VHH binders against q9c0y8. Designs and how they scored, part 17

Target 1, 316 residues: q9c0y8
Amino acid sequence: MSASHPGILHEYTERLVAFELVGKSNVTLTSNVTRSLLLFVGGLGDGLLTVPYVQELVNPLDEIGWSIVQVQTQSSYIGWGTGSLKRDDEDLHKAVDYFLHIGGADFSTRKIVLMGHSTGSQNVLYYLTQSILPNYLIAGIAQAPVSDREAAYQFNGKEKTKELVDWVKAEYLDKGLGNDVLPRSKVENFFGEVPTSANRCIDLTDVRGNDDFFSSDLSADDFAKTFGNLKEISGSTAHSQLILLMSERDEFVSPSTDKAQLLNRFRESIRPTTSNSSLSGIIPGATHNVGPKSSPEALKWLINQLITALRSFIDQ
Below, E stands for the ipSAE of ESMFold2; O stands for the ipSAE of OpenDDE; V2 stands for 0.75 times the mean of E and O plus 0.25 times the DockQ between their complexes.

## First folded at step 8 (VHH)

Design r6 (framework vhh_vobarilizumab_d1)
Fold by ESMFold2-Fast, scan of step 8:
Structure r6 (fold): chain B 316 residues (1-316), chain A 121 residues (1-121)
Amino acid sequence: as target 1 above (316 residues)
Amino acid sequence: EVQLVESGGGLVQPGGSLRLSCAASGFTFSDYAMAWYRQAPGKGRELVAGISSGGYTSYADSVKGRFTISRDNAKNTLYLQMNSLRPEDTAVYYCARGTSSLWKGSEYDYWGQGTLVTVSS
């Protein structure tokens, strides 16, 4: 049924908000007690409260002194179709900057973990690889990192996907029309009713497109360019950890894909090696969003894994 | 106009097999996701099996390993091979048409008239 949620709506920049759910302690990021945060970004179509397990994280995180905050970006809901990872990254940097500068008497002890779901996983990896990291961003977590290109192959067929890519390149990119929205009739079977630009279409569906981080047909050299290039924390040579949590029963991943082997290939590519978290793994029985069709143990496993990770950062 | 016509239902004994067919017309069959739904007496309609335009298949836990969905794009026909049938599989089976998107996966919003499957002696 419908529900009300106690929390704080943070306006982190003009027109964009982030929603902090309040746990049983009633302590928030604006309280006199300094607390750390998990900053959550969803996937395609997601916004506030659309990923159900986020609500399940509130009280477990609250018990260990962490808040969970859901970020609304320009790409939230249907905005992603005319966006880019670069635009998302700009929004996420503004959110991180905001949360570094609010709170209790000693906000400088605040830890930030950036967590993404689905294409939010691309947002996390992009954030960690494109620029110098803020001093307090200690980890990125990618939940259900999947290949959007291979998902398109699965849902629409490999040849139809390649035909779309070739057509978009010929009729839009080669003509300098990358920012133009594609005709719905040509792309509704890939992107539904979402207005989708030529550039965004290519980013998601082309081999080595700007979003193409997780495809099983990519080489070790391809992974080295992304996973192998995590950036330094500002003012230090230290690097944030990357935690990868794949869903065992992910419906956006081909049944022919060996998820354990693919996860191992991602992990072996992480550089520096100190960024390769031992907490990466496969969520047993989990669907893509760890939803109702998951095994009963899947959500408990995810919660426990996240609490274990967050505790380890405070205990240092 | 869009038409989905199911066939192949009937009375079968427990442990038996049936193959359902759905003849599609009025649209480019190969461009659409297809599915089988069922509705048992006194219950709501449930998704049994789905197949995307790219051939990706999905199954309800209750039928996984027993039922197989397939499509023949040349014949504009969807199939459901039902093995090891149980009395609880008794239902009206509906063919459905939908769309698959990278954003939402497969969504179904058009159904045929249904074919009755009864599992009993």
Scores: ipSAE 0.275, ipTM 0.660, lowest interface PAE 3.1, mean pLDDT 89

Design r7 (framework vhh_vobarilizumab_d1)
Fold by ESMFold2-Fast, scan of step 8:
Structure r7 (fold): chain B 316 residues (1-316), chain A 121 residues (1-121)
Amino acid sequence: as target 1 above (316 residues)
Amino acid sequence: EVQLVESGGGLVQPGGSLRLSCAASGFTFSDYAMAWYRQAPGKGRELVAGISSGGYTSYADSVKGRFTISRDNAKNTLYLQMNSLRPEDTAVYYCARGTKSFYKGYEYDYWGQGTLVTVSS
C-alpha cells in the first residue's frame, strides 16, 4: 500500500527528522498560534508512519489544539540492533529541544507529551527518569509496554534464551566485544535479519538488562529504580505524569501473565505518587499495535483515553 | 541447502482425520519457528498453525480445537494433526520455516512444495 500524507518534515538535527502530520485545521507547530505537542516514538523496527493508529490520532488531536509528531531516531527501522536506550534518549532530547524553540509560539502555554509504542515505552520511561525534564514536558504515555525478555521466553523458550545470553556473555562481553554484530545464523531466530550487537542482545534478553523494565518476574526494588525515579520538570516543583496503556490481546505477552495485576504493580511503583495517572488501563480487545485484528472498539477507546489525558494535562 | 518435504496428504471424507508431516534438513531445526500454511484453489495462502522453537503454539480461529501442531526436534520433523475435517479444509498444505523478530513477529523464508488435502465424499 502507498499513500500521501500532508505535513511538515522537521530536521531536528543534521541527520534526523520528525514528521508532523497536519489535521483539518491546517494549523502547525510553525504557526504563530499556540499549539501543544504529542511527540511519538515507535518500537523496534518502526519509523515514520509505520504505526497505523498514529494517522488516526491526527484529527482528534487537531480538534483540541494538539499536533502529533513522529520522531525518527538513529534506532528507527533496523538501526535499533546496534543502538541503546541511552543513544535513543540523546536523540529524543534533541527533538524536544528543537520543538521548544520552533515558531512564534508562546512557550509559557505550549505543552509537550512524550508517547511511546512497544519499546518506545522503554524510551519514554528512561527519558522521564534520567535527568531534570525540559520545561513544559508534562507527561509520558507508554502504549503496549511489554517485556522483550519474556516475549523471547514465550516464543523461543526460556532455556534457549538463557543459552543465548550465556553464549553472548562468554564469547563477546567477557572478551570486550560488546559492540560487535552477532553472526546472523546464531541469532536470526530472535532478531531476524536485523544486525544485532552483543550489547543490544543482552540489553533486550538478559534478566535486568538495560531494557528490562516490564518483566513480570522483576521485584519491587527493580521497579523502584525506574517507575520510582520520575524526575522533576525544570523551573517547577511538578513532576511529569505517566500513563500506561496495555493491550488486552497483546501477542507479545504470555497468556499466563495477569495484565491487570502487572499494570497495578507498575502503577504502585510510580514515585512521586502524584505522577501516577488514573487514566492508565487496558485497551479492550487491542492487539500489540492496536491494528486491524483488534476488536472494533479498541481504536476508539485509545483515541478517547488520549483526548481525555491531553485535555487534563493542559488543565494541570 | 534448506529443504522442507511435506507428506501425509490425501483424500478423506468429512469428519475424518489426517496427520501431515514435514521433514526438515539443511539447518538446525530446533532453533527455528515452524508453521503450516494452506492455499485453497483460487485463494491466497493463509497461516493455519505456528510453533516456536520453544514450543509455543498458535492457531487460526477456523482450525482451533480441531488441528494440533507439534514438533519432534530429535527427528527434525513438524506435524499437523487434523481432526474433524470439513470440505472447506480442502487445500494444498505447506510447511514453512520462520524466524521471530521482536518488531515483525514471525517471518517465513523457506517453504516446502506442499501436500494436497481433499475433503470430499
Scores: ipSAE 0.014, ipTM 0.436, lowest interface PAE 7.4, mean pLDDT 88

Design r8 (framework vhh_vobarilizumab_d1)
Fold by ESMFold2-Fast, scan of step 8:
Structure r8 (fold): chain B 316 residues (1-316), chain A 121 residues (1-121)
Amino acid sequence: as target 1 above (316 residues)
Amino acid sequence: EVQLVESGGGLVQPGGSLRLSCAASGFTFSDYYMAWYRQAPGKGRELVARISSGGRTYYADSVKGRFTISRDNAKNTLYLQMNSLRPEDTAVYYCARGTKGLFSGSEYDYWGQGTLVTVSS
């Protein structure tokens, strides 16, 4: 659908933008009052305005003095197929740095929450575990953390997925061709028209691949290496909170998976324990993207949960 | 604008067969992955089968060997042939428009209204 959206397009680095949607107050991150922000990163195939609930968050967040900003990375739209979590993390650090330094008002109290949808959940968890965090990055939120590997098992078949992994290792990785784009005719059932490198294919589909954070067959030791390794906030011994919001009716999660048990296993692995947010939970009746086919309560629950979290992060 | 209209649901005895159809309009049908999902009372939606633009098919383990997904690009129609039906197949069945690949989008973006399949004596 064609539509116009009021906002500010920020150029946070060379060739990459972030779009701030403006709410009914007409107050922005460039105004003379300090606002905190939720920096949103989408999943595979996402770009600006592609996740429907983001638009629905604008006015509820605006009412509590928060702005929502969608970040475009090199991985946006079809760019992810030749990307990596490391490259995404570099882009996200540039975006965070930009938003800490814009405007002419007092920005010393600005809080940043990094929120991811789908594979954006891997981006958030990766960001929180690689390096000491900026002073103002107080929480990460993962909405619809899903195993891409187990989704491939469900949609394309476990045996076919393992056959793909074995073939890519033998014909590409073992030959030092990890950056080569795989032939579309061989991988269209996994990646469609998206040019996908051998490395990226393995990251998403192999057991313990670089993106494999959320699979139900992973051990407690596997989860300890990710959830167990949240980094300190710069200038403090404090750590960011991690909030995990799974969708109850997520179409990319096998019906045989007990989502409550899996969420509990993720949460039990979080270290330090103070980063294990009590606001984590299952969004009732929600599809993967909390879209129009979700139950009527799903979007309202998500909005209320986010408002509760963001209010708790405002000092004074 | 985009419309998906399911038909063919109904009451059938265990061991029986049904053929579901989904008439698509408002987009270039042949370009898209298409899928059938189902939702039983009190349960979430689960993928039943998907078919690529090129006709390659994938099935949930619970229906593999019993159900067949197919498409007619000239008629803009998606089909699900259901054989050897069991009481646990009772659900509302939904036609869904996907993307060109599993990882090309985060959700199926358009859904039909659903058609009820009841497997009972």
Scores: ipSAE 0.118, ipTM 0.474, lowest interface PAE 3.6, mean pLDDT 88

Design r9 (framework vhh_vobarilizumab_d1)
Fold by ESMFold2-Fast, scan of step 8:
Structure r9 (fold): chain B 316 residues (1-316), chain A 121 residues (1-121)
Amino acid sequence: as target 1 above (316 residues)
Amino acid sequence: EVQLVESGGGLVQPGGSLRLSCAASGFTFSDYYMAWYRQAPGKGRELVARISSGGRTYYADSVKGRFTISRDNAKNTLYLQMNSLRPEDTAVYYCARGSTLFSKGSEYDYWGQGTLVTVSS
């Protein structure tokens, strides 16, 4: 339904915005330099207000002195089809830099946690492990980290997905046409109406593509390359924490995948071991989006888990 | 205007069969994921079966081997063939439209009004 939402729309860089929802206290990041921030990035197709549980986090976070801010990146809505994790990372660093300093704040007064939903989980892991830019995040939270490649296997067929990968490599990548948008008629069964570049297609659907962090068929060595190097917080010897929250009834994960075993494999690969948060777990009864089709307790569990995590950062 | 209209629900004996249909209009049917969900009394909505734009199917464990989802793109119609029905299959069944896997989130954006299936002697 149509609705009005109280908050502040921030322009964190040219043409890109982030929306800070305001809770019952009316306290904002611009009005209080000690107020901490949960910066939220959605998945493919997401933008502002598209992930319903974000609105449910506003007042619980407000009660503990945290704001929630949804970030729009160049990849928001349909922009992801011609993007990359590297481009997303550049946008997220601009947002972090902006929010770290607004209202006269700095890293000594304000804590920032990045939370991602779906492919936002790849954004979190990239920021914390592969980004070459300075790290000011005390933690990252990945909600519904799923394999886009294995989702394509499930929904489009494994052989058809591999045929797509082979075709894109031969007709585009091998010819230096990685930035070209693929013909809709050839890829509409994977990407629908979204203009999708050859590079982006391969990143999402190829074995060990640039987005391929969460596939169940990856080796321990593969996971060590992605989870095995969480960054130090800039100006500190402490390393960022990683919290992984998988949805029990995630419709984008094959029923043949043992989610508890897969989560354990991710966690065992985290280095340093102190970055492996004990708050990682499976959200009981949750769909991918922790939406209305989830069990009644799923959203409450997620909210309580997040509040527990964020409280632990302000009591240091 | 997107419209989804379910039909085919009714009362059926345990072990019987029933075929549900969903007539779609207002969008290019062949471009979208389609799904059947159900909601039993006192329970939340659960995914029964899903079919991609490319024809790939998924089934919940509780219905795998008994139910078959299919689509007729020429008729803009989604089907659910239900065989070996059990009392636990009693629910309101909903047709749903989703974007392709990579174009929108995991939640379905349009739903039909539902059709009641009662499995009882």
Scores: ipSAE 0.019, ipTM 0.325, lowest interface PAE 5.4, mean pLDDT 89

## First folded at step 11 (VHH; framework vhh_vobarilizumab_d1)

Design t1 (at its last look DockQ between E and O 0.01; V2 from the best seeds 0.00; counts 0 for: placed apart)
Fold by ESMFold2, look of step 11:
Structure t1 (fold): chain B 316 residues (1-316), chain A 121 residues (1-121)
Amino acid sequence: as target 1 above (316 residues)
Amino acid sequence: EVQLVESGGGLVQPGGSLRLSCAASGFTFSDYYMAWYRQAPGKGRELVARISSGGRTYYADSVKGRFTISRDNAKNTLYLQMNSLRPEDTAVYYCARGTFSMSKGSEYDYWGQGTLVTVSS
């Protein structure tokens, strides 16, 4: 549906923007009042307004003093094909730094929660495991933390995916051509029309590739290097909470995957254990992006879970 | 030009069997996952079964254990073996070609014209 959405466009660094949707109160992050934010990063192919539930969060969050901000990174839309988790993380750190320093009188009372959808979930987990966190980046939320590799297995087959990986290694990586864009005719059934580098292909499709955080065939040792390595919040003994929200009817997840068991394996790997939020769960009836093919209760459940989490971060 | 042509539909008694075929042309069949959908009178299309290019299968709960999807990549043909047919299986059955990309997920970009299956006494 075509529509206009009121908000503030923030240039958080040279040539990159984030869009703060404004709710009924007309209070924003630039107002002279304390206000917290949910910083949202989408998945592959996403950009402003492409994840359908984000627009529905505006007023519920506004009612509890939170803005929702959609961040555009260098990987937004088709940019992901030549990017990396590391590049994304650099963009996100610049966005967080910007929002720490605008509006309000006391930046120490502003809370920031980083939320990711789909491969944005890899961005969240990566962010929480790379460096000591700012004193008010208090949680990460990963919605639809799914394996890209296992999605390729489901639709293209494990053997054809391994063939692609082997071919890319032989024809590109072994020849020092990791930054080269792959021929579309070789990869259209994996990446569509998006220009995709050899390195990016390996990150997404190889066993233990750099994006391969959520595959069901990973070991406890693999999870220990990610879920088990959350960093402390700077100047505090507290650690960020990590909330994992799987979609019950996620079309990217193989029907043979036991989502409850997989979620439990992720949660049991979280260290420190104080970061393992009890608000993690499976969104009933939800498709991957909680879109219009979801059961009617899915969006309501998601909103209630998010409001519960965000309210708990303010109530001190 | 991509074409999908279904055949094998017809009238069958409850408990009977039919085998549907879908002849594919105009593309490299072995590179694509394929599906059977059906549409009962007055209803929307629903997925019956799908099969990856590598042979992994998925079935709707309503047909699991009774229907078998298969493919012959050498003949560019998709099959649906339908056993223990019930009156509620009455529908037009469509062959569909699937596409996948990591950013868009699965979609079906080409459809056959359908073949009617009627399960009645």
Scores: ipSAE 0.459, ipTM 0.762, lowest interface PAE 1.9, mean pLDDT 90
Fold by OpenDDE, look of step 11:
Structure t1 (fold): chain B 316 residues (1-316), chain A 121 residues (1-121)
Amino acid sequence: as target 1 above (316 residues)
Amino acid sequence: EVQLVESGGGLVQPGGSLRLSCAASGFTFSDYYMAWYRQAPGKGRELVARISSGGRTYYADSVKGRFTISRDNAKNTLYLQMNSLRPEDTAVYYCARGTFSMSKGSEYDYWGQGTLVTVSS
């Protein structure tokens, strides 16, 4: 759908931008220091407005006093091929810092929720678990958290994926060539036209790779290292909330996987337990990105769930 | 125990300069918002300047262009460089630590004892 969207383009750091979508009220983060924001980060391949439901969130959120901002990182579009969660996290920290302070706001006036789609979910979880949150981030929302490794198993085959991993380790990582880009002829089936480094390949496709958060074959101990390790908010012993929203018809999750059970495994691993939101759930009838092939109720459910969550945060 | 100790206050003539310091201890200084407040006689305590953990600064309109807030995380010290001082800047200046709780929201939870700055001819 080609359309124009009113908003403000922000340079939140050198050479990177974020787009604040402006709703019907025309209230912006610059014009209101108490305006809270949902900071949105897409998944692999995503850029500005590539996730279809984002534009649908603008007015509903606006009505309850929230802005939505979509962040471009160095990983946006095809940049993920040579990126890392660590690099992404650095970019996101800069974005959070920028938007926390724009208009003269600070931690005492503005609330920020980080929302990730798909691989953006890894970004969210990474953000919440790597270190004490230095900026004011009260919650993370992971929409369509899926295993890239298991997706590769599904679409490329488990054995072929393992062969790829072994080959990359032997020919690149063991030789200190982790930053080299893999030949397209060898990895096109996995990564398409995106130049992909050896390290990134391993992050996404190796067992317990750096991005391996959501695989169904991970142990409780594995989940304890991620879900079980949410960090404190700076300046307090409080912890951010984590909301997990899976898509019921997520095409990147194996049909043999019980999504409800998997979600429960994730939730049960969340520490501290107070960070485990009751608002986590499965978006009914939703494809991975809650796109056009989703049931008509899927988007509405997502919007309502978000509104409920964000309202609860305003009262805090 | 969290401790904030201000220093550097004193008597200065109009147009003069002072540099205040706040020595922090008992917590990871680099993780916190810090701020300078001041309270003039007969007036309420007001924000002068604040600085985020990442170094972003904010200044009250009354001190913009004259005061500079900075921090040295290696020394666990907060600074306030005050230039072009005016009689209306006379106040007790306080160092404060910012914090957040889910129950109370964002606030400043620890304060120093303050240091007196007097600007007079």
Scores: ipSAE 0.327, ipTM 0.699, lowest interface PAE 1.5, mean pLDDT 94
ESMFold2 (binder alone), look of step 11: mean pLDDT 85; pTM 0.861

Design t2 (at its last look DockQ between E and O 0.01; V2 from the best seeds 0.00; counts 0 for: pae E 5.2 > 2, placed apart)
Fold by ESMFold2, look of step 11:
Structure t2 (fold): chain B 316 residues (1-316), chain A 121 residues (1-121)
Amino acid sequence: as target 1 above (316 residues)
Amino acid sequence: EVQLVESGGGLVQPGGSLRLSCAASGFTFSDYYMAWYRQAPGKGRELVARISSGGRTYYADSVKGRFTISRDNAKNTLYLQMNSLRPEDTAVYYCARGTFSYSKGSEYDYWGQGTLVTVSS
């Protein structure tokens, strides 16, 4: 399928871009300093327009005075294999700073919400818990906050995944080779053709690796270090809200996982408790990226939750 | 060199049974999820069944309850037991080795030559 999408390509830092999709009003972030935005970051392998519901958000958000902006980071497409959560966070802070100030706007008039899909959910949680900046987001939305480690367990087996981790530690990390790309023949059933560093492999597949925020076997103490540590960003009079949206039919989540129970465990760990949004939930009939194989009601449900949330942020 | 060799196809009457085998070599069979696909004349390949390295199975709706996928990791062999065969099951059946990646999900990088199953009076 091909289509043209009207919008503005922003270079928010050298060689990194974000695409502002323009709705029927033709109002843009540059033309209206009170216009707010949903800054969208995809997951592993994603880039511009690869997450299918993004195009469908343009006009609903436009009707309530919000733009949707798709950010490209150094990890977009295949760049994630040699990246890190920290590098992604650095890129996202530059994007937030850029959009906060374009057209002469500031935090008193323009609101920014960071929304992540899949591994982008780790980006959102990391941003809200580990980064301190003078600029800010008023909320984070995590769609499909999926454990990468437990996905590997589901497809490749828990024992085989632990064997990979042990091998990478012995042959790479113990030898100071954490930044080296792993031999494809050893890891292709985990990472396919994507060049993947030893460090990135460990981040994704080791118990409590740097990306391991969403695994069902983590303890309440583990969740307290992440969900329990949301930061208040400078220039805000309120704590950031966190909205968690799981896909009911997510193919990367084991069917043995009780999604409602897991979601509740995440939510119960959120501190401050005022950041625990009541708009979190499970998107009925949705696949991982709420794509065409989803039930027809999935997209409408997602749009409704997003509109409800974004409208409430303006009224504060 | 990865090699997948199907066998067990043939002509059967409606309502009959066949068991397909896929002999795998050139890789650590137990590390990979595997699938059976089929292709009827003039149509694209369609998934019939999939089995993970840990034994979790998935079936197309059209075969659920009639077909059973299994694997024997000690013999590096994938199986498809086909019961209650119908004329619409007529197709070339292919064995495929799965490749999972975090960014793309399930993909298949090696395919067998196929074995023909004909269901006809």
Scores: ipSAE 0.043, ipTM 0.456, lowest interface PAE 5.2, mean pLDDT 88
Fold by OpenDDE, look of step 11:
Formats: sequence, structure tokens, C-alpha cells
Structure t2 (fold): chain B 316 residues (1-316), chain A 121 residues (1-121)
Amino acid sequence: as target 1 above (316 residues)
Amino acid sequence: EVQLVESGGGLVQPGGSLRLSCAASGFTFSDYYMAWYRQAPGKGRELVARISSGGRTYYADSVKGRFTISRDNAKNTLYLQMNSLRPEDTAVYYCARGTFSYSKGSEYDYWGQGTLVTVSS
């Protein structure tokens, strides 16, 4: 349903905005330097308020002293087609820096948790593994971490996906044309109407592509390079927590995939082991985005799990 | 070993300017929050200014508009440009590194020896 949402629109960098949803208390990040922040990033195709459960988090989080902010990156909506995890990470760093300091806050007063949905989960994991983390990013939450490659296999066929990859490599990458946008007539079945670069196509659909974090056919060594490579918090031997929340009825995961087993494989790969949160789990009855087709309990479960997590972080 | 060494302090007349420097070594400077504190005679240590790794700054109200904190990550150096100095700015100025642990939370863990700034006619 179309609705108005109270909040504050922030320009966290040039030409990019983030929306702080304001809860019933009317407390904002600007008005309270000690208020903590859940910074939310969507997946492919997402923008502001495109993930249904986000608005439902506002008041529950508000009650426990947390604000939720939705970040618009260059990849938002259809921008992902020509984007990259690296570019996303740059945007997210700017957002994190901005919101850490808004209202006069700093690392000693405000904590930040990064939460991603779908491909946003790649963003979260990427953020946690690429560089030493600041002293204020205390956790990442990956909701509905799924393999885009395996999703392509499911919806387009494994053979056709491989053909696409081979074609793109031969006709674009091998010719130095990785930044060129692929003809819609060739890739529409995969990417819809979204202009998609050759590089981005490969990132999402190639084996061990840049976005290939969550595929079930990856080896332990592959997971070690991602889950196993969480970076330290600056000035400390401590590491941020990583929470993985899979959707039980995720339509982008093959029905033949044992989600519980897959989740365990992810968790077992997390290094250091102290970053492997016991709060990881499967959202019962949840579709990919915990949307309308989810069981009624799914959203409640997610909310409770988040509240539990966020409270635990503040106590640390 | 982590080291912070302040320099640039001295005697200055009211309305004058000074630039403090803090040379950092023994750690990846670019990854850390840095801050300037000061302690006036008979008073407690107080935050003057802080700067994030990304360059976001904060100033105490008493120095806003007069002081500028900056950093050069390539030189591992923190700066404090102090303009329009006042007698009440007289203090020992300290450079500090920010850090975090789950046990202690966020704090400043390393400090320089300080540099004395005296503002007097």
C-alpha cells in the first residue's frame, strides 16, 4: 500500500541520498549522538522502501534506541547493471562515515550495523572482508544471501548461463570491452530491461565471479576467501559479527538445496570463529524478501531476531 | 610500538595563530580516528577536535570557527590549525588515537606527551 513515511532525507555524499525512517519517539540520529544505526542496503533492483519489511522494523528498533536508514547507492534500482561490489562499497563507506558523525556523534558514541538484503548480502560480506573495519561498525547482517549464479541456473538453465558467460568473455572481456553494455536482445532473459555491462554480467553469472559468495557448489577454500576473511576492527583484535539470515522459502534458492546445510557451510567458514553469531538462522516461512507470500510468523521472527541481535551488540 | 609526538606549541599573543602537528608511527595511521585534547592548568583534559579516518571532523564549541583539525595520511601526521587564539586556550595539547574493543568499547588508547600552548600578552 502506498503510504507516507516520516523521516529525514540525508545527502550523505554528492548526488546520493539515504532515508532515515523516524519512529514514534521522534528521536533521530541528529538529535541523539548516542543513538545507534542500522544501515540498510537492498539488493538488485531495490531502492528506497522496496523491501517490504524495512518499514516494519522502524518502531521496534526505535523502541530499543536504534534508527534504521535506507541507503541509496549508485546501484540502486537499475543502477546495478553497470555497477560493482567495489563501487557499492565505496558508496557504503561514505554513508557509514556520514551517519556516524551526523549530529556530532563519533565512534565513541554511535555504533553502526550494516544490513543487506539479497545482493545486499554480498555488499555486507564485501564490506567486512576488504579492509580493516572502523571502530564503530560492529556487525553485518546478511538477509537472504543467495547465489545470483545459481538463481540464473534455476531460471535460465545452467547450460544457457554458461553459454552466456562464454559469449560475453569472448566478445567483450577478451576484447577489453568489459564496461560496454550488453545488447538487450541477448541478455534480456537474464537481466530484464536493466542495462548490464559485460563485467557485471560476469560478476553475477560466472563461476567464482566477483559476486559469487553464496553458491552451493563452491568449495571450502572458496568460502575461506570470503567468510573466512573477516577483517579486524581498527586498533583491536576484535572483529565484527556476521549474522546470516536465510529465508526458508527463498524462491531464488533451488528446492533441491538443503538450506540448513548450506547455512552451516557458510557459518563454519566464518573466520575468526568468534564472528560466527549464534543468531544466524533461517527465517521460518519467509520468501526471499519476507514479502506478502511469507507466513505471518516470518516477519515477527525477523523482527525479534534483529532486536535480539542489536541489543546484544549494545551490551558489548 | 605506537608513538604519537606533538610539536608546534609555544608562546603566542592573543589573536595569534599556531599550527600543531602530531607525528604518528607504529600503526596504520589512515585506519584510525584521531583527536586533539587539551588540559589547562587546574582543569581536566577536554576534547578539542576529532577527525575520522575519512576526514569527518568535530569541534568543541569553544574552538569552533577558530580551530581546524586535519590529517595527512601519506605523512602519518595529524594537524591542528589554531587561529584567533585566546588566553583561555592556554593548555597542554595532546594528540590521541581512537580505538575499539568489545570489552572496553570505543576510547582513545594512545596519547602523545603533549605540547604546551601559551596565549599571553
Scores: ipSAE 0.441, ipTM 0.766, lowest interface PAE 1.3, mean pLDDT 95
ESMFold2 (binder alone), look of step 11: mean pLDDT 85; pTM 0.864

